# Ledger of designs, part 5: VH-VL binders against Pyroglutamyl-peptidase 1 (Pgpep1)

Target 1, 209 residues: Pyroglutamyl-peptidase 1 (Pgpep1), of Rattus norvegicus (Rat) (q76ic5)
Amino acid sequence: MEQPRKAVVVTGFGPFGEHAVNASWIAVQELEKLGLGDSVDLHVYEIPVEYQTVQRLIPALWEKHSPQLVVHVGVSGMATTVTLEKCGHNKGYKGLDNCRFCPGSQCCVEDGPESIDSIIDMDAVCKRVTTLGLDVSVTISQDAGRYLCDFTYYTSLYRGRGRSAFVHVPPLGKPYNADQLGRALRAIIEEMLGVLEQAEGDISCCHQL

## First folded at step 21 (VH-VL; from ul5 with heavy chain A97V)

Design un5
Fold by ESMFold2, last read:
Structure un5 (fold): chain C 209 residues (1-209), chain A 120 residues (1-120), chain B 108 residues (1-108)
Amino acid sequence: as target 1 above (209 residues)
Amino acid sequence: EVQLVESGGGLVQPGGSLRLSCAASGFTFSDYWMSWVRQAPGKGLEWVANINQDGSYKWYVDSVKGRFTISRDNAKNSLYLQMNSLRAEDTAVYYCVKELPYESWAFDYWGQGTLVTVSS
Amino acid sequence: EIVLTQSPGTLSLSPGERATLSCRASQRVSNSWLAWYQQKPGQAPRLLIYDASSRATGIPDRFSGSGSGTDFTLTISRLEPEDFAVYYCQQYSHLPYTFGQGTKVEIK
């Protein structure tokens, strides 16, 4: 009997600032080429760096796909590792987007919680991915930086009841190329799906670590 | 059958005001983003404004920001455009538009339009 | 703001001929979020194609769209008498949403 495919949405960002070629979108395109296996229906999107577009797009993606997981990928110009973000923050959005706009309220969701933790155990994911021996280093963060990355993450966590993740990647070639980032994303997302399934009640997953 | 019927256009002097209305039928009005799109006589199309399902987001092209206000009344299946401080360059046919849902925001159904003429 | 430039400005053809209309964006359009509309004199526009290549409900299969990034094409495989109109492309990936200036397809 054929099981229904799990819907997974993965996003990268379009150009902004010095990132005329955004490593996050390149990495997501490489992931799309690799796929997440026959059991996953993978949907990818490039998000323009516009607060208003994020406000409309992210809820729409949750509604359209009813995904089991949404992963947002962003670039961090100062990062040298692939970083898993534990939580998103509601307030502090003062930087102008590509339309020279920022929210007047400086927040993602009016009257929303100050922060939302992902329900994904990022420490467990980081440990599982690290044991795979990839040529990409994976680390953890609690602060996505109060710009479109954090804004997108919070919006997605809010709409998806915490079933979202954010992955920061370094710029291309500093130090990882597109192939390395794509394979790292695949491994990370596969482990996120596994950890998420384990958290939902399958204790037998503990022996797979 | 989706129907969008605009009204409220006419001749107005510069600096004047008009309120456009759009009566919607044939679909669940409250489920969709709605737009106003205009076309100056003999010219191309320009997106003017849109509004989400409950009116919490209202977006405008820069040339009308601060002068035009989009609104909706879901109980009456009606979309509105309040146009203040009108200028000659606002002269156009104004179309009421239903957008496609989800992430594909193309302009699905259009009304027949209402003409606004701004002249002395 | 993304400027869409359509070419040619006017395309003069006979019924039965193939029409190819071009739309070029000043910046990359994300996710192929580009639409095509048909407008006949005195009428409102009608949606033909959305997301670059998906036909809207009720649009005949002689209309097809293709392209990505900055270059998009509308093709009418065999023109029918009712296809002589102005065609507009429109992007909805970046604010503000913008239209091309139009291509008039007219009977030769």
Scores: ipSAE 0.844, ipTM 0.913, lowest interface PAE 0.8, mean pLDDT 92
Fold by OpenDDE, fold request of step 24:
Structure un5 (fold): chain C 209 residues (1-209), chain A 120 residues (1-120), chain B 108 residues (1-108)
Amino acid sequence: as target 1 above (209 residues)
Amino acid sequence: EVQLVESGGGLVQPGGSLRLSCAASGFTFSDYWMSWVRQAPGKGLEWVANINQDGSYKWYVDSVKGRFTISRDNAKNSLYLQMNSLRAEDTAVYYCVKELPYESWAFDYWGQGTLVTVSS
Amino acid sequence: EIVLTQSPGTLSLSPGERATLSCRASQRVSNSWLAWYQQKPGQAPRLLIYDASSRATGIPDRFSGSGSGTDFTLTISRLEPEDFAVYYCQQYSHLPYTFGQGTKVEIK
């Protein structure tokens, strides 16, 4: 009996500011071409750089797909490595989005926790991916900034009870091309899924004792 | 069968106020975003406002911001549009509209509409 | 806001003919979040297509949608007498949600 495919949702962002082509969306499209294997039902979405869109879309995606993991990809103009974000933050959103909007409260979730950590051991993921010998360097971060990236990440962490990841990618060609980023995302997500599976297995074994 | 029935339209003077109501039936009202869409006589369609399931998010077209308030009562399966400081350009048929679920935010069901006429 | 421009303004055809309606967006519509509606005189609009190519419930297979990015098309493969109406495209990719100005399909 073919095990039912578990859903993974991956998002990238649309254009904003000087980024007419957002490297994150390009990377996600390359990932879509590559796939995540036969056991994963991959769903990809482009997210406009808009707070209100994130507020509506992210909860909806969690509800629709009941995914085992949601991975958000964003671009960092200053990054030279692919960066795994460990933590999302609730407050400090003052920057205007593409609609010249920001939340009045400057918060993601009213009365939500100050920060939420991903349940994914990003250090382990980083180590595993590095061992694969990809032509892409992977690093970790505790702070994705106080704009749409972190807003999206926190929203997803909150809705998904920590079963979310955020990956920052450098601009295209600086230093990685689309293919490299796509392959990196695939490897990262596969390792994330592996780490999650191991963690769940360990919990199950502890409850049977 | 999904039904949306608007009420509250009528003739009002500029600067006046009206409250539109929409009674919904045939679906789980509280599970869906709801919108108001208007159509001026002989003109196209214009989205006016929408509201999420619990009313925590209310979004408006710029032309009505500060004047119109969308609200809902899920216990009564009702959608409302409070319209203040009405202008001649607000003259239109106002439709109560159900949105599709999840990431598809198209309007799958429409009421028959209620006419609002703003005239001196 | 995203401006949607529909063409042609009026399409005069006979029953049985193929109708092709265009909707062009001033900006890219993310995830093909575009819908098509039919409106007959004195009636409310009816959803035909959502997500650019998905048919709404109860919509005949003669209606089809295609396109992505900035260019979208509604096709009626064989016009039925009841298909003569005004058609609107609408995007829900960005706030505010916006409609095209409409295309009138009339009987030749």
Scores: ipSAE 0.931, ipTM 0.963, lowest interface PAE 0.5, mean pLDDT 96
Fold by ESMFold2, look of step 22:
Structure un5 (fold): chain C 209 residues (1-209), chain A 120 residues (1-120), chain B 108 residues (1-108)
Amino acid sequence: as target 1 above (209 residues)
Amino acid sequence: EVQLVESGGGLVQPGGSLRLSCAASGFTFSDYWMSWVRQAPGKGLEWVANINQDGSYKWYVDSVKGRFTISRDNAKNSLYLQMNSLRAEDTAVYYCVKELPYESWAFDYWGQGTLVTVSS
Amino acid sequence: EIVLTQSPGTLSLSPGERATLSCRASQRVSNSWLAWYQQKPGQAPRLLIYDASSRATGIPDRFSGSGSGTDFTLTISRLEPEDFAVYYCQQYSHLPYTFGQGTKVEIK
């Protein structure tokens, strides 16, 4: 029957430190140009590197869009592959943001779980994307690094009941250009939506039984 | 119709204290972030502080941190600003402001303002 | 802190004319999270435009906003007598939230 349009929110980060350009936002802008097909309402946002702004923005995006999936994209200066993060972590946030702020508790959510796994099977997504033969290598990680990336991921996983993902991209040109990263994000998100739909179908059948 | 009515302004000496109040009506007060914004006489606008729906987040401009405390009482549909250690540069009209919801945090509705004068 | 610089400081025009007000940010305003307000003497500001181009409730079509990044514009297509006021831009993408210094639109 007719499938309702899926709302998908994708975010990248704004400038931080001496880097006026953040590859994650550039990649998300390329993704926006490509789109996710006519069955998906894609909403993109640039997240300023500010803990307080993340704390307000992420819940607001979940409430406004009621999205089927929220994907956060961040840059990893050390990475040479596109990395899928399996989980977010609650504690260890000591780095100062662009406002010279960090949470006094050093955690995302007081009394929250130590970690939250995405409900997306990242191993399956990585395998599916790799078989497409893209010119971008995709790998998996369980540690997003205890700064704004991991903070955002945990906050989104907590608010979205696990229906969130985090994708780290390398800096522009080291080795991938903006177009390559945008195409990789599109392929990754399309596979994430695919695995979510199959998992939901299976769960629905099991509950009926 | 949304209404925001400020009170509690007046003349106070440097180092003194005042508590501003804002009575809200015409909307579900507890659903919205609220702000205080000030305007020195004949000057432009400055955001001072805001507070989320249940008061768990309270944010301030640096010049008032440690001296001002924003609070709300959702049972009374009221917003407050406790102002301690007042300085001459705090002299302004203080506006109570309802913010837009979700990610568009513009200053939606403004009260009439209450004047605070800090002078010897 | 993002500094917003409005130009011109004063805009002297006649009713019926088109007004174009500029707001330039010292760094990029994320997601076009920029608003415009109108303030008449002795009154509180009134929200006109949010998210750079969306009209607030009850704002006439003659008010429009545009721009992104660092450069934003408020346009009043046909000035009415009630439009002579001070206009402020304001960003809400980066803490602290900041306002421009204002543009006064006055009758020539």
Scores: ipSAE 0.797, ipTM 0.900, lowest interface PAE 1.1, mean pLDDT 91
Fold by ESMFold2, look of step 21:
Structure un5 (fold): chain C 209 residues (1-209), chain A 120 residues (1-120), chain B 108 residues (1-108)
Amino acid sequence: as target 1 above (209 residues)
Amino acid sequence: EVQLVESGGGLVQPGGSLRLSCAASGFTFSDYWMSWVRQAPGKGLEWVANINQDGSYKWYVDSVKGRFTISRDNAKNSLYLQMNSLRAEDTAVYYCVKELPYESWAFDYWGQGTLVTVSS
Amino acid sequence: EIVLTQSPGTLSLSPGERATLSCRASQRVSNSWLAWYQQKPGQAPRLLIYDASSRATGIPDRFSGSGSGTDFTLTISRLEPEDFAVYYCQQYSHLPYTFGQGTKVEIK
């Protein structure tokens, strides 16, 4: 009798600009090799840097997998830590994507909230991960940058009722290699699932508003 | 049995207009993205446009932007392509296409096609 | 825009032989989002393979797909008389969606 497995979707980004390699996708591929244990169905996707594709793909992934958690991974070019993003923002999308397109409305969801907080307690996750003694440094942010990272995050938070997270990783080798980033992602996601279980218990007693 | 039947093709002069229709049956039409794909005589295939379930997203290949409008009427199980400012290069057989759902957006079922000829 | 280049342009074979058709992309196709279609004269294309290796409904198991990234292959293990047609690959990972130029499989 096999127990129902938790579905988790993790995405990284494809190439953009003049760069053929995106550290976020490489990190997600390393995570896929490691897995998240026998109780989790892990599904990974590489997201092309295209607003229209994000608008179609993210809702489709939520619908197909009915995941308990969706984690998006992006690269931050000058970051030196792995960063957990607390919220996504709806407006301010002016940068052109790989198709030389940007949304005419400059927002993810017309008439949507200005920002959406993840229901994941990122401070708790950061503390729990730090206690594990990882060989990477983990920090927190509230601004994913108003390009495809933030666009993807907001879209996913909107569709998933806040059950989404965004993790920025530094470029490969500056200072972490792919194996270190993959292990960090695994640990972070395992702790996110843990805090979600606690949050669900607390919210069930108190009813969500 | 999924069926897609195109109509409305014909001969038209450059600068003219034409409206293609596609009647769908054998599936829940409103659940799927739909596409138009064309094939010039003796040439390969070119994706032209697609439209999501409720018509809120409409995407086009660059060569037809501003000239073609894709639309659908879910009550009539029908897909449409309004083609304005037609050019000789638009001459092709136009296929109505149902896409696969979720993230696998291949072209699942195709109609028989309708010929559009743009010639003086 | 991703350009798909198919080879060979024409493949002349006899029934019972194995056909191997190649599709090469100008950029990496994400998530193996590549399909193969068969088209016979006077007919619409027919979906054979999607997501590089998944057979569409009703497609016999003599058709198989493989590959990832930039290099994809359609294999027909034993050609039957109805398999002589033009075959197209198509990517749907990046806009605009694009097709290869086709490989014609004809009777030798």
Scores: ipSAE 0.794, ipTM 0.899, lowest interface PAE 1.1, mean pLDDT 91

Design un5
Fold by ESMFold2, last read:
Structure un5 (fold): chain C 209 residues (1-209), chain A 120 residues (1-120), chain B 108 residues (1-108)
Amino acid sequence: as target 1 above (209 residues)
Amino acid sequence: EVQLVESGGGLVQPGGSLRLSCAASGFTFSDYWMSWVRQAPGKGLEWVANINQDGSYKWYVDSVKGRFTISRDNAKNSLYLQMNSLRAEDTAVYYCVKELPYESWAFDYWGQGTLVTVSS
Amino acid sequence: EIVLTQSPGTLSLSPGERATLSCRASQRVSNSWLAWYQQKPGQAPRLLIYDASSRATGIPDRFSGSGSGTDFTLTISRLEPEDFAVYYCQQYSHLPYTFGQGTKVEIK
């Protein structure tokens, strides 16, 4: 066929601490119900809050699916908006995970860059999503927090050559319900794919190859 | 046909050491995570350790951390388990296991096992 | 650590009957990352089902798996003489990876 379906991987996080339900996984499940249209093969996963599992799982997902985009969704307990993260950071991982483990090196990738920016223009995505008139407010951040969210983001950016994004969502009901978060994720990811396709089209046009 | 052949088991006194080996054939050994799983006589199964394709990640169940070391030699298609400071509760049949690839980490193929007995 | 509790401990049935084996997890198993194994006396375990419901290569279609979250089931639709064995469930979503204690399926 002339246009193969794009593979997109979207992840949420599992429970941690005393929180039996993680809003990020609930939002990703709502996204899965909605889908991303007939041109996209959407694959969703719940990531346990374990550094070692992230270290194994994220590269495996990149290898298995060869995705056009990987989007990680995490919860931010203090947030009241949906937040797009511009970059991930390599070092500063001192907090213990659910297995009481943290990397001995305290970094995602030894000898890796201090930070990796997503190739996705998050400012453009935020602007476009905001003009759609969703009932969800979207903002931007440069600091995913130096725990499993940031660890996952950096690992994915490193393995995916920047073709990853991280979206923080507030807790359920503070202020958005599951349906609102799912629709917001769909809109955000659709705009991310649009930005990536435009960037690739510009490169192809310029080089004729 | 996938084959996993364990060796190196035997009788050892508490505090002693053994090195288990597993010879692999019938698949591209370096493409897969490998595990050791043990079964005490008449008991159930316990995952012990696993190791990724190049040996950069090695994971252990807590009861063996600091005493057991998993390793592999991809040129020889071999998996190893160095067991030090052995205890009576380490007595078990030890199975060499090939895991499924990607994100489905079930225990795909098992060797027939090698018996380790720790007693005075 | 996820504890897997299998029930019943022993299931006594005749060939041709349907067997239903249960595995319950102490907390949610992510992504249905749960497997079932068969073990006959003096032999290594054999993978039957992975990812809760996918049959491993060469496994007859009388074996099926279902469930998600904390509750999983292995069904053998019509027991054959070679199916009398011990069955273990195993989760691989959370470290450490753990097995249930087993269900023995025996001839009545």
Scores: ipSAE 0.844, ipTM 0.915, lowest interface PAE 0.8, mean pLDDT 92
Fold by OpenDDE, look of step 22:
Structure un5 (fold): chain C 209 residues (1-209), chain A 120 residues (1-120), chain B 108 residues (1-108)
Amino acid sequence: as target 1 above (209 residues)
Amino acid sequence: EVQLVESGGGLVQPGGSLRLSCAASGFTFSDYWMSWVRQAPGKGLEWVANINQDGSYKWYVDSVKGRFTISRDNAKNSLYLQMNSLRAEDTAVYYCVKELPYESWAFDYWGQGTLVTVSS
Amino acid sequence: EIVLTQSPGTLSLSPGERATLSCRASQRVSNSWLAWYQQKPGQAPRLLIYDASSRATGIPDRFSGSGSGTDFTLTISRLEPEDFAVYYCQQYSHLPYTFGQGTKVEIK
């Protein structure tokens, strides 16, 4: 009996402003080409840079796929490394999206926690990925900003009970090309899945004692 | 069988108000996003508004913002559209519409529509 | 907003012929979030295709959708008499949701 494939959802963002091409979506498409192995059912989505779309789409994806992990990828114009975000924030969203909209409350989830940490040990992931000797540098961040990236991340963290990750990538070609970013994402996600599995195993062992 | 039945359409003067209702049956109403779509006589289709399962999210086309209010009563399997400050350009058949679930937001079921005529 | 332009405006064909309808978007439609509807005179629209290529429940296999990005196509492989109607494309990738202006398929 073929073991049911575990679902992983990975998203990138679409165009925003004058940028017709978003490096995050390009990276995700390269990941899709590479795959995450035969045991993983990979689902990829492009997310419009719209708060309302994120509000509807992210919960829907959790419900539809019941994924073991949701990874969101975004671009940071200031980034020179691939950045793993540790925490999402609920408030402070004042920037207008592509629809010239922002939440009236400037909040992601009404009465939600101020912040939510991913249950993934990002430090461990970063260390493991670095040991692989990729031609991409990986770093860690505690703040994904107060725009659609963090809004999406917090939404997913909230709906997925922390089983989410956010990865910032530099602009395409600055310094990494599409292939490099795709390989980096694959390596990162594989390590994330490994860390999650280990954490779940440890919890199961503790409950049997 | 899925059924959507609109009511409340009619003739109204510019600046007037009208409330449309839609009675839904044949599916779990509370599990789906609902929309209003309108069609002016002899014209194409225009999405007007939608509402999520519990009414916490309401979205509108810009031309009706501040004038129209979409709402729902899940206990009554009913969708509503309160239309205020009506204009001649609001004249249309208004359709109650069910959306597909999850990330597919197409409109899989439509009511027969109710005609709203705004004229002096 | 995303403007959807359908072509041709009118398509005159005979029963049994193949119909090809185009829908072009002013900007990329994410994840192929595009639907096709059929509307007959005096009736509400009916969903044919969603997610660019997924056939709705109860829709005959002679209807098919294809495309991605900005260019989408509805194909009716062999027109039946009941297929003469107006067809609309619709995107739900970006708010507001928008429709094309329609293509009328009429009997030659």
Scores: ipSAE 0.898, ipTM 0.942, lowest interface PAE 0.6, mean pLDDT 95

